# Designs tried in a protein design chat: miniprotein binders against q96jn8r1131to1294. Part 2

Target 1, 164 residues: q96jn8r1131to1294
Amino acid sequence: TLEFLENHGKNILLSNGNRTATRVASYNQGIVVINQPLVPQLLVQVRIDFLNRQWTSSLVLGVITCAPERLNFPASACALKRAAWLLRGRGVFHNGLKICEKFGPNLDTCPEGTILGLRLDSSGGLHLHVNGVDQGVAVPDVPQPCHALVDLYGQCEQVTIVNP

## First folded at step 2 (miniprotein)

Design a11_2bA
Fold by ESMFold2-Fast, scan of step 2:
Structure a11_2bA (fold): chain B 164 residues (1-164), chain A 81 residues (1-81)
Amino acid sequence: as target 1 above (164 residues)
Amino acid sequence: SHMEELVKEVLELIEKMRELFRKAIEATDPEEKDRYLFEALKLFYEAMEIAERANLPELLEEVLRVFWEVNRELLEAEEKG
């Protein structure tokens, strides 16, 4: 059973059997990580439950290759210095370096109800799925093991893990 | 306008952040280096908060761009010793 780890950003409250994450304060400190490594063919999906349009940007999705159970989370996933591949807005980032200018839809404009998915293909390529539609390979060769990460940043105040 | 004032404030914050990262790179005393980095990160988060409230995506992108630029400079300096 997929659930969010108990180790998470300090503004997060987990509920619904650790399958729903709510950011209860501010715009940051909202990083959550899935409890199982993202192995090839596993599709991890979250639904955007609530958006607060007071903020400019929205959620960030990605993977990290460090052990998440004892990780000291920064205030934002964008502050991760190493071992992170992130999808933010329209860009793909590796440890803060923009490696793709425009990939998939703009994550800052996805409405409530959108289902976002992460999957590794058999060659280690990281795919983004949006409402069941594969957007293609965002990152061609992710080191393993890796773990799916969601940063409930800015507008995105609640997400829930959903089955494929 | 209020938006021009917010943009100016954010640009001043990230310029101060840039200067503090430079001082951290030049510092030889570990405690002094950590003080500069701590102050720089406070300015970074203040700039981020203003940019997030401003509803100006370009301003937010500029804050993040500068942050990653100075962070890379710091990491490169640390690798050299």
Scores: ipSAE 0.192, ipTM 0.623, lowest interface PAE 4.5, mean pLDDT 88
Fold by OpenDDE base, second read of step 3:
Structure a11_2bA (fold): chain B 164 residues (1-164), chain A 81 residues (1-81)
Amino acid sequence: as target 1 above (164 residues)
Amino acid sequence: SHMEELVKEVLELIEKMRELFRKAIEATDPEEKDRYLFEALKLFYEAMEIAERANLPELLEEVLRVFWEVNRELLEAEEKG
């Protein structure tokens, strides 16, 4: 069963069998990691449950290739210096550096109810799914094992893991 | 030149970012702290975007360097508090 790990940002409260993450304070400290590593053909999806329009920007979605159980999470995913491939806005980032300017839909403007998914293909390509639609390869070759990461940042205050 | 102007702009942004981080570290009110950090991050992203668009990798690295530096300072301050 896919769940968020207990090791998470300090502003996160988990519920619903650790399938729902809620950021209960501020705009940051909202990183969560899904327990099972991504494997080819597995589609991992989260639904944006609530947005707080007090803030700008929204969730960051990506993967980490380090052991998540012992990771000390920074306040924001953008501060990850290693082993991180992230989708923010329309961009793709690797260890803080933008490697793609315009990849897919703008994550900062996804409305509540949007379902975002990550999937590895057989070649190690990381795909973004939006409402079930494959948006293409965000990262061509992701080291394995890797874990899906969600940063409940800015507007995004709650997400839930959903089945395909 | 246009490039020089962009560099100048980025340098100004990261300096302002640094200042906001400092204010955040010194803030006693959590909400105030969060606000400073939020604004600082906005400047960070803006600086990054400009450097990226201008295709100035060295400038980009400088932006990141400063950010990580001040972020470390913040973390250290939080550990002491």
Scores: ipSAE 0.136, ipTM 0.571, lowest interface PAE 2.3, mean pLDDT 91

Design a11_2bB
Fold by ESMFold2-Fast, scan of step 2:
Structure a11_2bB (fold): chain B 164 residues (1-164), chain A 81 residues (1-81)
Amino acid sequence: as target 1 above (164 residues)
Amino acid sequence: SHMEELVKEVLELIEKMRELFRKAIEATDPEEKRRYLVEAIKLFQEALEIAKRANLPELLTEVFRVFIEVMRELKEAREKG
């Protein structure tokens, strides 16, 4: 069963059998990682449960290709300079560099109840799913093994893993 | 002299303010941008208070003049890309 790893950002509290992550302070230190590698055809989904609109930006999601179990997470996923492919706002980022200007919906404006999914296709392409709809390939040829990451940044204070 | 020390402190605050505004312009993250701007404004206010306590109108005028020049430079940099 999919769960968030016990290794996470310091402002995170896990509940609901480690399937719900809540950021209990500030706007950062909210990185969580799924407990098993994102293998081809596995759809990992999280639902946005709570948005605090005092902040401007919102959650970031993507994959990392380093082992997450004992990783010392930075304050935000955007600070990961190695082994990271992230979707933030409308952009796609590789190791802190924007590699696509406009992909999928603006993640900073997704409302509570939105279900966001990550999936690798058989060719190693990383797909974003929004409310069950495949947005296409955000990143081709992701190295494996890789791990799904969610950064509860800014507005997004709570997410829950949802089974497909 | 005491006057030279105050002038130096004010100029150092102004240089730090300029650097923070530059970082704010370059930042793409809204929360990071906001924090750089807030910190830059605090340094500007700190420089003003030191200049005011020095009771030297020329120093106050200089602080404002430098602030306006820096803001103009940052605006031009943003518009160019």
Scores: ipSAE 0.000, ipTM 0.138, lowest interface PAE 17.2, mean pLDDT 83

Design a11_2gA
Fold by ESMFold2-Fast, scan of step 2:
Structure a11_2gA (fold): chain B 164 residues (1-164), chain A 81 residues (1-81)
Amino acid sequence: as target 1 above (164 residues)
Amino acid sequence: SHMEELVKEVLELIEKMRELFRKAIEATDPEEKREYLEYARLLFEWASEIARLANLPELLEIVEDVFEFVMLELKEAEEKG
């Protein structure tokens, strides 16, 4: 059963059997990590439950290759300097460096109810799924093991893990 | 408060940006220099976005001023080498 790890950003409250993450303060300190490694064929999905329009940017998602239970979470996922591949807005980022200008839809404009998914293919390519639709390979050759990460940044104040 | 946390994050990003410019100036490998500068610009973009998101134009001015200053330092260092 997929759950969010109990090691998370300071502003996160877990509920619904650790399947729902709520950011209860500010706009940052909202990183959560899935409790199982992202192995090939596993589709990890989260639904956007609540957006606070006070903020302009929204959630970030991706993978980290470091051990998540020992991770000292920075204020935002994009501050991770090691072992991180992230999708933010329209960009793809590796360890804080933008490696692709435009990939998939703009994550800052996804409405409440959107289901976002991460999956590894058999060659280690990281795929983004939006409402069940595969957007293609965002990052090739992701090292394993890796762990799915969601940063409830800015507008995004609540997400829930949903089954495929 | 939200405002205090936003200001703190922006100031930290500015400091990291300054360090990357210093590393770029000291780098002898052209590709390593480019990577530092690309990363520094990314941090500038993020700091600017946070200031705009917070609707703090004075903080945005600080971010822009610091970036312009370090760009000038880089240019002067390159002209000297």
Scores: ipSAE 0.000, ipTM 0.122, lowest interface PAE 19.3, mean pLDDT 82

Design a11_2gB
Fold by OpenDDE base, second read of step 3:
Order: structure tokens, then sequence, then C-alpha cells
Structure a11_2gB (fold): chain B 164 residues (1-164), chain A 81 residues (1-81)
């Protein structure tokens, strides 16, 4: 069963069998990591449950290749400087550096109810799925094992892991 | 009993949480709304923690259920404008 790990950002409250993450304060400190590592053909999906439009920006989605149980999470995923591949807005980032300017839809404008997914292909390519539609390879070669990461940032105040 | 007191406390927190969500829905000032929501979420966390630490799963489920319900109500209200 896919769940968020107990090691999470300071402003996160887990519920629903650790399948729902809610940011209960401020606009940051909202990083969560999914327990099972990504393996080829495993589709991990989260649904945006609640957006607070008082804030700007939205969730960050990606993967980490370090041990998530021992990770000291920064205030935002953007501050991860190692072992991190992230999707923010339309950009792709590696260890805090933008490696792609335009990829897929703008995560900052995804409405509530949007289901976002991550999947590794057989070549180690990381795919983004939006509402079940494969948007293509965001990162061509991701080291394994890796774990899906969601940063409930800005507008995004709640997400839930959903089954395909 | 101690457990009864804990249950009572959690139930009170649930009611306070509900109240704050209602206030948030009715608030016209965005900052006021945000504050109500933040406090409500804190109460949710506290209630959940008490229920979990006291090993009261049914109570925990109730807390989570109520939170989900009021969140949906909030969402619906926001959609209406």
Amino acid sequence: as target 1 above (164 residues)
Amino acid sequence: SHMEELVKEVLELIEKMRELFRKAIEATDPEEKRRYLEIARMLFELASTIAREANLPELLELVEFVFEVVMRELKKAEEKG
C-alpha cells in the first residue's frame, strides 16, 4: 500500500491512513515522501484536494534518491541540493538547478481534482502523468532506488494518494 | 475515567474545529479566513494526536471524517464564490 512516510515537513499533518497530507500552517514546510520506491511500471498518483488561492505557486512533484527516512527536509523542495529531480511549474530541476524550461502542463495552475502521477519506464525515464495521460519523459535517467516526493507548497494545501 | 475525559476533550476540539471552519466560510476578509483555517487545522492535529496516542481508533476516524466533511464544505463554498 502506498502511503506517505512519517518523516515529513513540519507543517504536514497526515491522515486517512497516511494517504492524505495536509499542510496546516504557512505556505511551506510541506514536503512528503511516498513509502514505496519507484520501480519500473509502477504508477504513483496523487490528487490535489485543496488549493488556497491566497498563496502563489503550487505543489512541487519529483523524486529523491537518498534515504527518505533520514532526510532532514528543508522548508521547500527547491532547497534540496542533492539527489533530487523536481517538477515545478513547467520546469524540471536537478539538485536545485533548472535543466528544462518547458515540460508538460504548468503545475502552478493545475486545479483541484487534478491527478498527478509519476512512473519510471524500463530505461529509467521518469514520466509525468496528468489525469491519466502520459505527458512524456521529464527526466531521462533517474537513479534507482528513488522515491516520489510531493512538496505541498504555496496554494497546495492537501493531496491524497490515489490508485490508478 | 481518564479515557472518558480524553474522549470528551477530543469531541470538544471537533466542535471547535467545526465552528472555525464555519467562521472561515462566512469570513469576508481573506486574512481572517486564513487564520480561522489555520487554527482549525491545528485543532484537527491536536484532536488526532490525542486520539492516536490514547489508542482510540474509532475516535481518530471520527476526527478525520469530520475534517474531511468540513473541508468539502469549505471547497463548495469557495466554488460558489
Scores: ipSAE 0.000, ipTM 0.201, lowest interface PAE 12.7, mean pLDDT 89
Fold by ESMFold2-Fast, scan of step 2:
Structure a11_2gB (fold): chain B 164 residues (1-164), chain A 81 residues (1-81)
Amino acid sequence: as target 1 above (164 residues)
Amino acid sequence: SHMEELVKEVLELIEKMRELFRKAIEATDPEEKRRYLEIARMLFELASTIAREANLPELLELVEFVFEVVMRELKKAEEKG
């Protein structure tokens, strides 16, 4: 059963059997991690439930390759140092370094109701899915085990895990 | 040190962003306002890139704070007036 870990950013409140994450304050401290490792063929999906348009940037999506259960989360996912591959806006980032300028849609402009998915292919490529459409390989050769991460940053104040 | 130089550069970029935000608030011409905000976004990307690549999470948090909070205040001001 997929759910968000109880270890999460300070501003997160979990509900709906730990399948819904709500950021209850500010614009940051909103990192959540899926409890099950992202194994090949597993499609992990979240739906954007609520956007607060007073903020400018929006959610960040990606994977971490460190154990998440006791990780001390930074204020935002882009501050993760060693073990993170992240999609932010149009960019792909590895440990703070931008490795791709434009991949998929701009995450800062995805509306409420958008379903975002992460999947590893059989070769270890990380795929982004948007409303069921595979955007292609964002990151090749992701180390395993890895865990799907969502940063409810800025505009994005609520997401819910949805089944394929 | 190289680290001290990077910190100084980011702080200078933050000061430039704040100046551009003030100019955007004061601008009466919508086109000028948009240009100031576009430049501020570019400075945000530069400052955040330096902080991320240098692994300075507290500095990155400061950069993100300045950008997000000031942009929110601009939106609130526009809604009221």
Scores: ipSAE 0.600, ipTM 0.818, lowest interface PAE 1.2, mean pLDDT 89

Design a11_3xA
Fold by ESMFold2-Fast, scan of step 2:
Structure a11_3xA (fold): chain B 164 residues (1-164), chain A 81 residues (1-81)
Amino acid sequence: as target 1 above (164 residues)
Amino acid sequence: SHMEELVKEVLDLIEWMRLLFRYAIEATDPEEKRRYLEEARKLFEEASEIARRANLPELLEEVLRVFWEVNRELLEAEEKG
């Protein structure tokens, strides 16, 4: 079943059979990646378990098209300069540059208990799902293979993979 | 080595700081701009503290130089808007 990879940011502790990721220090070094490629129609979901409002921004999620098993993660996902498409706040980012101003809800304001999902459609469009609701295509034509990534940045200190 | 990991950490922090300043410049929402700048300041503070405590003056100089550069870009962008 779906799990977070053992290769992750330095501040991450995995538990619950590698289905729960906790950032145990600071606000950064919290990148985790799902253990299987995001194939079309697979819905990968995480639940926000714990928010620390000491910080302003919150989690980032998206996809990378590089092999994650031995990747040296930067302190934050948005510092990835290659092969990354990310959702942060209300923006969509490609390799660190904003490509869309407003997409879906503001991820910095999603409360504990929110379930966030990523899915590729048959045309390679990346969809965000929020509490089961498809927000539409955030990124068209994502190259494959790609891997779902969550950055437990800022406020978001814990997430858990959940099944539909 | 531990020193090489430390240097990489600081360089990653200042690279993220560059991106946050760029996001702030591009932001159309004043609250979003404020949040990016607040986060960028935290990154600068963390990077400076790591370099200072590690007694790496050349790395600290680089952190300060980049911070000056991005603040200059922000001021120039705001003067034009």
Scores: ipSAE 0.000, ipTM 0.200, lowest interface PAE 13.2, mean pLDDT 83

Design a11_3xB
Fold by ESMFold2-Fast, scan of step 2:
Structure a11_3xB (fold): chain B 164 residues (1-164), chain A 81 residues (1-81)
Amino acid sequence: as target 1 above (164 residues)
Amino acid sequence: SHMEELVKKVLILIEMMRQLFRLAIRATDPEEKRRYLEEARKLFEEASEIARRANLPELLTEVFRVFIEVMRELDEAEEKG
């Protein structure tokens, strides 16, 4: 079964069998990683449970290609300078560099209850799913193995892993 | 009451901008510094729009004062990277 790894950002508390991640302080230090590699056709989904609207930006999600079990996470996912492909707002970022201005819906405006999914297709393309709807290929040819990452940044203070 | 709530919201946003600015100054990671400053910039847009629509010129002036400090720090961060 899918769970968040015990190695996570320092402001995270895991509960519900490591399926719920809550950021308990500040707006950052909220990175969590799924316990299994994102293999082709595996759909990893999280639901936005709680938004704190005192902050303006919200969650970031994507993949990393380094081993996450003992990784020293930076304060935010966008500070990762190697091995990271991230979706933030409407942008797609590779190692901190914006490589696409406008992809899918704006992640900063997704309401509580939104289900966000990550999936690799058979060609290694990374797909974003929003409430079950495939948004298309955000990143082609992601190196493998890779791991799904969620950064509970800003407004997003809680997410839960959900099954379709 | 509605006007009092708008004034309170603008004051809260100004204080949040100041907090983010203080965090940005203390940040040693350039990307983290940039993200703090971008968050403060978004708060500026919200606060200035509320103050402008509500005809609160003194609060609008204060919002701009804080924003100028944020922009100066952002320019310095860009120059160093």
Scores: ipSAE 0.000, ipTM 0.139, lowest interface PAE 16.5, mean pLDDT 82

Design a11_3yA
Fold by ESMFold2-Fast, scan of step 2:
Structure a11_3yA (fold): chain B 164 residues (1-164), chain A 81 residues (1-81)
Amino acid sequence: as target 1 above (164 residues)
Amino acid sequence: SHMEELVEEVLELIYKMLELFDKAIEATDPEEKRRYLEEARKLFEEASEIARRANLPELLEIVEDVFEFVMLELKEAEEKG
């Protein structure tokens, strides 16, 4: 059973059996990581539960290739000092550098109720799923092991892990 | 060691710079946004100077790449609204 790790950003509160993450303060310090490595065929999905329109940017999704259980998380996922591949807005980022200009829909505009998924294909390609629709390969040949990460940044104050 | 402390200091400045850029992106007041951006640029200059003086060219390249990337994203955000 998939859960968020108990190691998370300091503004996060976990509930619902560690399947719901709520950012209880500010706009940052909201990184959560799934408790199992993202292996081929595993689809990890989260639903956007609550958006605070006070903020302009929204959640970030991606993978990290470092061990997350004891990691000291930075204020935002974009500040990660170790290997990370992140989807933010319409961009794809590797260790803070934009590697793809426009991929999939704009994550800053996804409404409450949107289900976002991450999956590795058999060739190690990282896919984004939006409401069940595969957006294609965002990152080819992701190093393994890797771990799915969600940054409850800006507008996005709550997400819940949902099964397929 | 002194070297490891310098590397950590530069990485901490990078972290603070990115935090200020996060605040700039989320700011709705133009003057507040400008202040965050100016503060971030000052931290970039400090991090670059430390890396340069310590003769850590790979770390300097990381500092420069991060700053260039974030400035491009902020430019794009401002043009779109």
Scores: ipSAE 0.000, ipTM 0.171, lowest interface PAE 13.9, mean pLDDT 79

Design a11_3yB
Fold by ESMFold2-Fast, scan of step 2:
Structure a11_3yB (fold): chain B 164 residues (1-164), chain A 81 residues (1-81)
Amino acid sequence: as target 1 above (164 residues)
Amino acid sequence: SHMEELVREVLELIIKMVELFMKAIEATDPEEKRRYLEEARKLFEEASEIARRANLPELLELVEFVFEVVMRELKKAEEKG
């Protein structure tokens, strides 16, 4: 079954059989990674459980192509210097640089209860799903193996892995 | 605006903190070096507190990042020198 890895940002507490991640302090140090590689046709989904509206930015999600089991996570996902493709706000980022200006909905404004999904298509394209709706290809030709990550940044203080 | 004034205050504290780190790097007297570093740390704490209370998380991240960078540069300068 899908779980969050025990290797995570220092402000994270895992519960519910490692299927719920809660950021218990500050606004950062909230990176979590799914325990299985994101293989084609696997849809990984998380639900936004709790938003703290005192912060302005919210969660980031995406993929990394390095082994996550013993990775030293930075304070935020956008500081990752290993091969990383991230969705933040309306943008798509590769290794900290914005490569697409507007993709999908603004992740900083998604309400509690929103279900966000990541999936690779058969051609290696990374798709974002929002409440079951495919937003299209955010990133083409993602190298494999890759691993889905969520950064509980800013407003987003809790997410739970959900089945389709 | 009040928010603009708070941002300006935090940025001024960051600039002063960096100045103190530069003075610490140039100082040859260990006591003088320690005093500059103590003042720099105090300014870091003040800037962080203002950013937290003003609900400016990106600014707080900037304060923390700058402090980490200057501490690293201080370490490198000490090893070289």
Scores: ipSAE 0.000, ipTM 0.123, lowest interface PAE 18.0, mean pLDDT 84

Design a1_1bA
Fold by ESMFold2-Fast, scan of step 2:
Structure a1_1bA (fold): chain B 164 residues (1-164), chain A 82 residues (1-82)
Amino acid sequence: as target 1 above (164 residues)
Amino acid sequence: SEEEKRIEELLDKIYELLLEAFRLAEEGDPEKALELLWEALELIEELDEIAKKLGNEELLKLAEELLKEAEEILKEVEEKLK
């Protein structure tokens, strides 16, 4: 079963059998990682449960290639640099650099109830799914093994892993 | 107090980093500007944590204002990167 690792950002509280992550303070320190590697065809999905409009930016999601079980997480996923490929707003980022300007919907404006998914295709391309709809390849040739990551940044204070 | 000294150190460093990041973006080094901005965001988080620990509402408001300023500069810097 999919669940969030108990190694997570310090502002996170896990509940619901480690399937719900809540950021209980501030706007950052909210990184969570799925407990299993993202292998081809595995679709990992999270639902946005709660948004706090005090903040401007919202959640970030993507993959990391470093071992997450003992990682000291930075305050924001964007600080992970070389080990991370991240989707934020409408951009795709790697090593702190924007590698794609406009991809999929703007993550800063997705409402509560939105279901976001990550999947690797058979060629190693990373796909974003939004409410069940495949948005296409955000990142080609993701190094493996990799792990799905969600950063409950800014507006996004709670997410829950969901299955069909 | 120890907390007051740390707050002063954090504020001085945050302002220095934000000003230098803006200058570097203007001078054509947006990659270095990005590094400084992420460092500033880490320090702003520390400031926010101290504010919450002390129950200091004015400091909490200042941390929020600094976060907004840093995010605006970050957007400008990111527009300059390929």
Scores: ipSAE 0.006, ipTM 0.272, lowest interface PAE 10.4, mean pLDDT 84

Design a1_1bB
Fold by ESMFold2-Fast, scan of step 2:
Structure a1_1bB (fold): chain B 164 residues (1-164), chain A 82 residues (1-82)
Amino acid sequence: as target 1 above (164 residues)
Amino acid sequence: SEEEKRIEELLRKIIELLMEALRLAREGDPEKAFELLIEAVELIKELQEIAKKLGNEELLKLAEELLKEAEEILKEVEEKLK
């Protein structure tokens, strides 16, 4: 079964059999990673459960290519640099650079109840799904193995893994 | 209504769990305090879901305040677990 790893950002509390992640402090230190590699055609989905609108930015989704089980997570996913491909706001980011300016919906404005999904296609393209709708290829040729990551940043204080 | 009874039940349980977690953290059982905080957070999230379904702004604000209280207790628990 899909769960969040017990290794996570220091402000995270896991519950519901490690399927719900809550950020219990501040606006950062909220990185969680799925417990198994993102293999082609596996759809990993999370639902936004709670938004705190005192913050401006919201959750970040993506993949990392480093081993997550004993990683010391930085304050935000953007600090992972070369190991991470991230969707934040409407941008796609890698190595601290915005590699695509407008992709999919603005993640900073997705309401509570939104279901966000990550999937690799057979060619290694990373897809974003929003409420069941494939947004297309955000990142081509993702190196493998890779792991799905959610950064409960800013507004987003809780997510829950949901099955397809 | 049955929904009102569930809300009252959740509120009572959440407050009891938060108070017991704080007591345990201060009296030297931070591991048990952490377990109770996990349970409290789950119930607070259920309360938020009910509040959203009912369009009850006051209840949603109360749930948010309870979550912030849980956050403060968690900070105290984490310091003792290190």
Scores: ipSAE 0.000, ipTM 0.060, lowest interface PAE 22.6, mean pLDDT 82

Design a1_1bC
Fold by ESMFold2-Fast, scan of step 2:
Parts: sequence; structure tokens; C-alpha cells
Structure a1_1bC (fold): chain B 164 residues (1-164), chain A 82 residues (1-82)
Amino acid sequence: as target 1 above (164 residues)
Amino acid sequence: SEEEKRIDELLLKIWELLNEAERLAEEGDPEKAEELLQEAYELIFELLEIAKKLGNEELLKLAEELLKEAEEILKEVEEKLK
């Protein structure tokens, strides 16, 4: 079963059998990681449960290639740099650099109830799924092993893992 | 609070600007890199002022590290502009 790892950002509380992550303070320190590597054909999905409109930016999704079990998470996923490929707003980022200007919908404006998914294809391409719709390849040739990451940043204060 | 929102906005914009400026400096557009660095410097100085006002030592240290990063990128840009 898919769960969030017990190692997570300092402002996260896990509930619902480690399938729901809630950021209980501030706007940051909200990184969570799925408990098993993202292997080809595995679709990892989270639902946006609660948005706090006091903040401007929202959640970040992506993958990391470092071992997450004992990682000391930074305040924001954007600080992970070399180990991370991230989707933020409409951009795709790696090593802190924007590698794609516009990909998929704007993650800062996705409403409560939106289901966001990450999947590797057979060629190692990272796909974003939005409400069941494949947005295409955001990142080609992701190094493996890699792990799905959600940063409950800004507006996004709660997500829940949902099965396909 | 409004200050917390502003700190968040500043940090995200600063990181994006510094990373894009470094890319542009490396890929041969030093004039545009300099323009983005000037914008980053303005935001970093605003962050430093907020950190000092709040007495937040962690934020002050972070702002100083961002300033050092900006200065390293600027040195590369200045070399290419010569």
C-alpha cells in the first residue's frame, strides 16, 4: 500500500494510516515522500483536500533521486536542487533551473478536489496526470531509483493519497 | 501574517532569479543575466531588512547566503561582459 514516509517536513502531521498529510503551521516545511520508489507503471495520486487562500503559491510535485528515509528536508522542495525534478506553478525545474516554461495546468490555481498523479513511462519519462488526464512527459529519462515527492507549500495544507 | 507572505514570495522569486541568471551567464546571455541579478539583489536587500527588523537570525543567515550566491554569479557575468 502506498503511504507517506514517517520522515517528512517539520510542519507535517500524518493521519488516515499515513495516507493523509496535513501542514499544521506556517507556509513551508511541508515536504512528504511516498513510501516506495516510483517504478515504471506505478501511478501515485494525491487529492488536494484543503487550500488556505491566505498564501500565494501552492503545492509542488516531483521526484527525488536521493534516499528519503533519513533525509533532512529543507524548508522548500526548491532548495533540493540536483536531487530533484519539480513541477511548480506552470514550470518544470531541475537543479534550481527552469527547464520548461509551461507544462500542464498552473498548480497554483488547482482547486480543492483536484487529483494529481505522477507516473514513469517505460522509457523513464515522468508524466503528470491531472484528474485522470495524462499531461505528457514533463521530464525525460529520470534517473532511477526515484521517489515521488509532494511539497505542501503555501496554499496547500492537506493532501490524501488516492488509489487509481 | 502579511510579513510571512512577503518573506515567502521573496524567497521563491530570489531562488528563481538567481538560478535563471546563472543559466543565462553560462549559456552566453550575460546582459540578461545582469538584469535578473539586479532584480534579485533588490529582493535580497528587502529580505535582509525584514530579517533585521524581526531579529530572525535564521532568516538573516539565509539572506546572507543568498547574497553570496548572487555575488558569485555576478563575478561570472562581469567577466563575460568585459
Scores: ipSAE 0.000, ipTM 0.212, lowest interface PAE 12.7, mean pLDDT 83

Design a1_1gA
Fold by ESMFold2-Fast, scan of step 2:
Structure a1_1gA (fold): chain B 164 residues (1-164), chain A 82 residues (1-82)
Amino acid sequence: as target 1 above (164 residues)
Amino acid sequence: SEEEKRIEELLELIKYLLEFAKDLAEEGDPEEARLLLEWAKELIELLMDIAKKLGNEELLKLAEELLKEAEEILKEVEEKLK
């Protein structure tokens, strides 16, 4: 079963069998990682449960290709400098550098109840799904193994893993 | 050559941190921006020390310009944190 790893950002509390992640303080230190590698045909989905509109930016999601079980997470996923591909706002980022300025919907404006998904196609392309709709290839040819991550940043204080 | 590469890597990291901090400040994440600016300032101080030891006036001036930029972003961040 899909769960968030016990290794996570300092401000995270896991519940619901490690399928719900809540950021209990501030706006950062909210990185969580799925407990198994993202393999082709696996659709990992999270639902936005709660938004705190005190903050302007919101969640970031993507993949890392380093082992997450013992990783010392930075305060924000976008500070990751090791083999990370991230979706933030409308941008696609690789190791801190913006590689695409407009992809999919603006993640900072997705409302509560939105279901966001990550999937690898058979060629290693990373896809974003929004409420079941494939947005296309955000990142081509992601190295294996890779792991799906969600950064409960800013507005996004709670997400829950949901099954298709 | 090795020292030149170290300086180049340090400059790239400083530029990255300043750009990211400015972006975070504009997006409404001033606490994170402040932390990145504090880190950038530490690296700029290191760059200044290297420039002084090498007698590299051009590099020292560049480091001073980066520090000024960091301080300007920090003033914007502190205004939002009030």
Scores: ipSAE 0.012, ipTM 0.215, lowest interface PAE 8.7, mean pLDDT 82

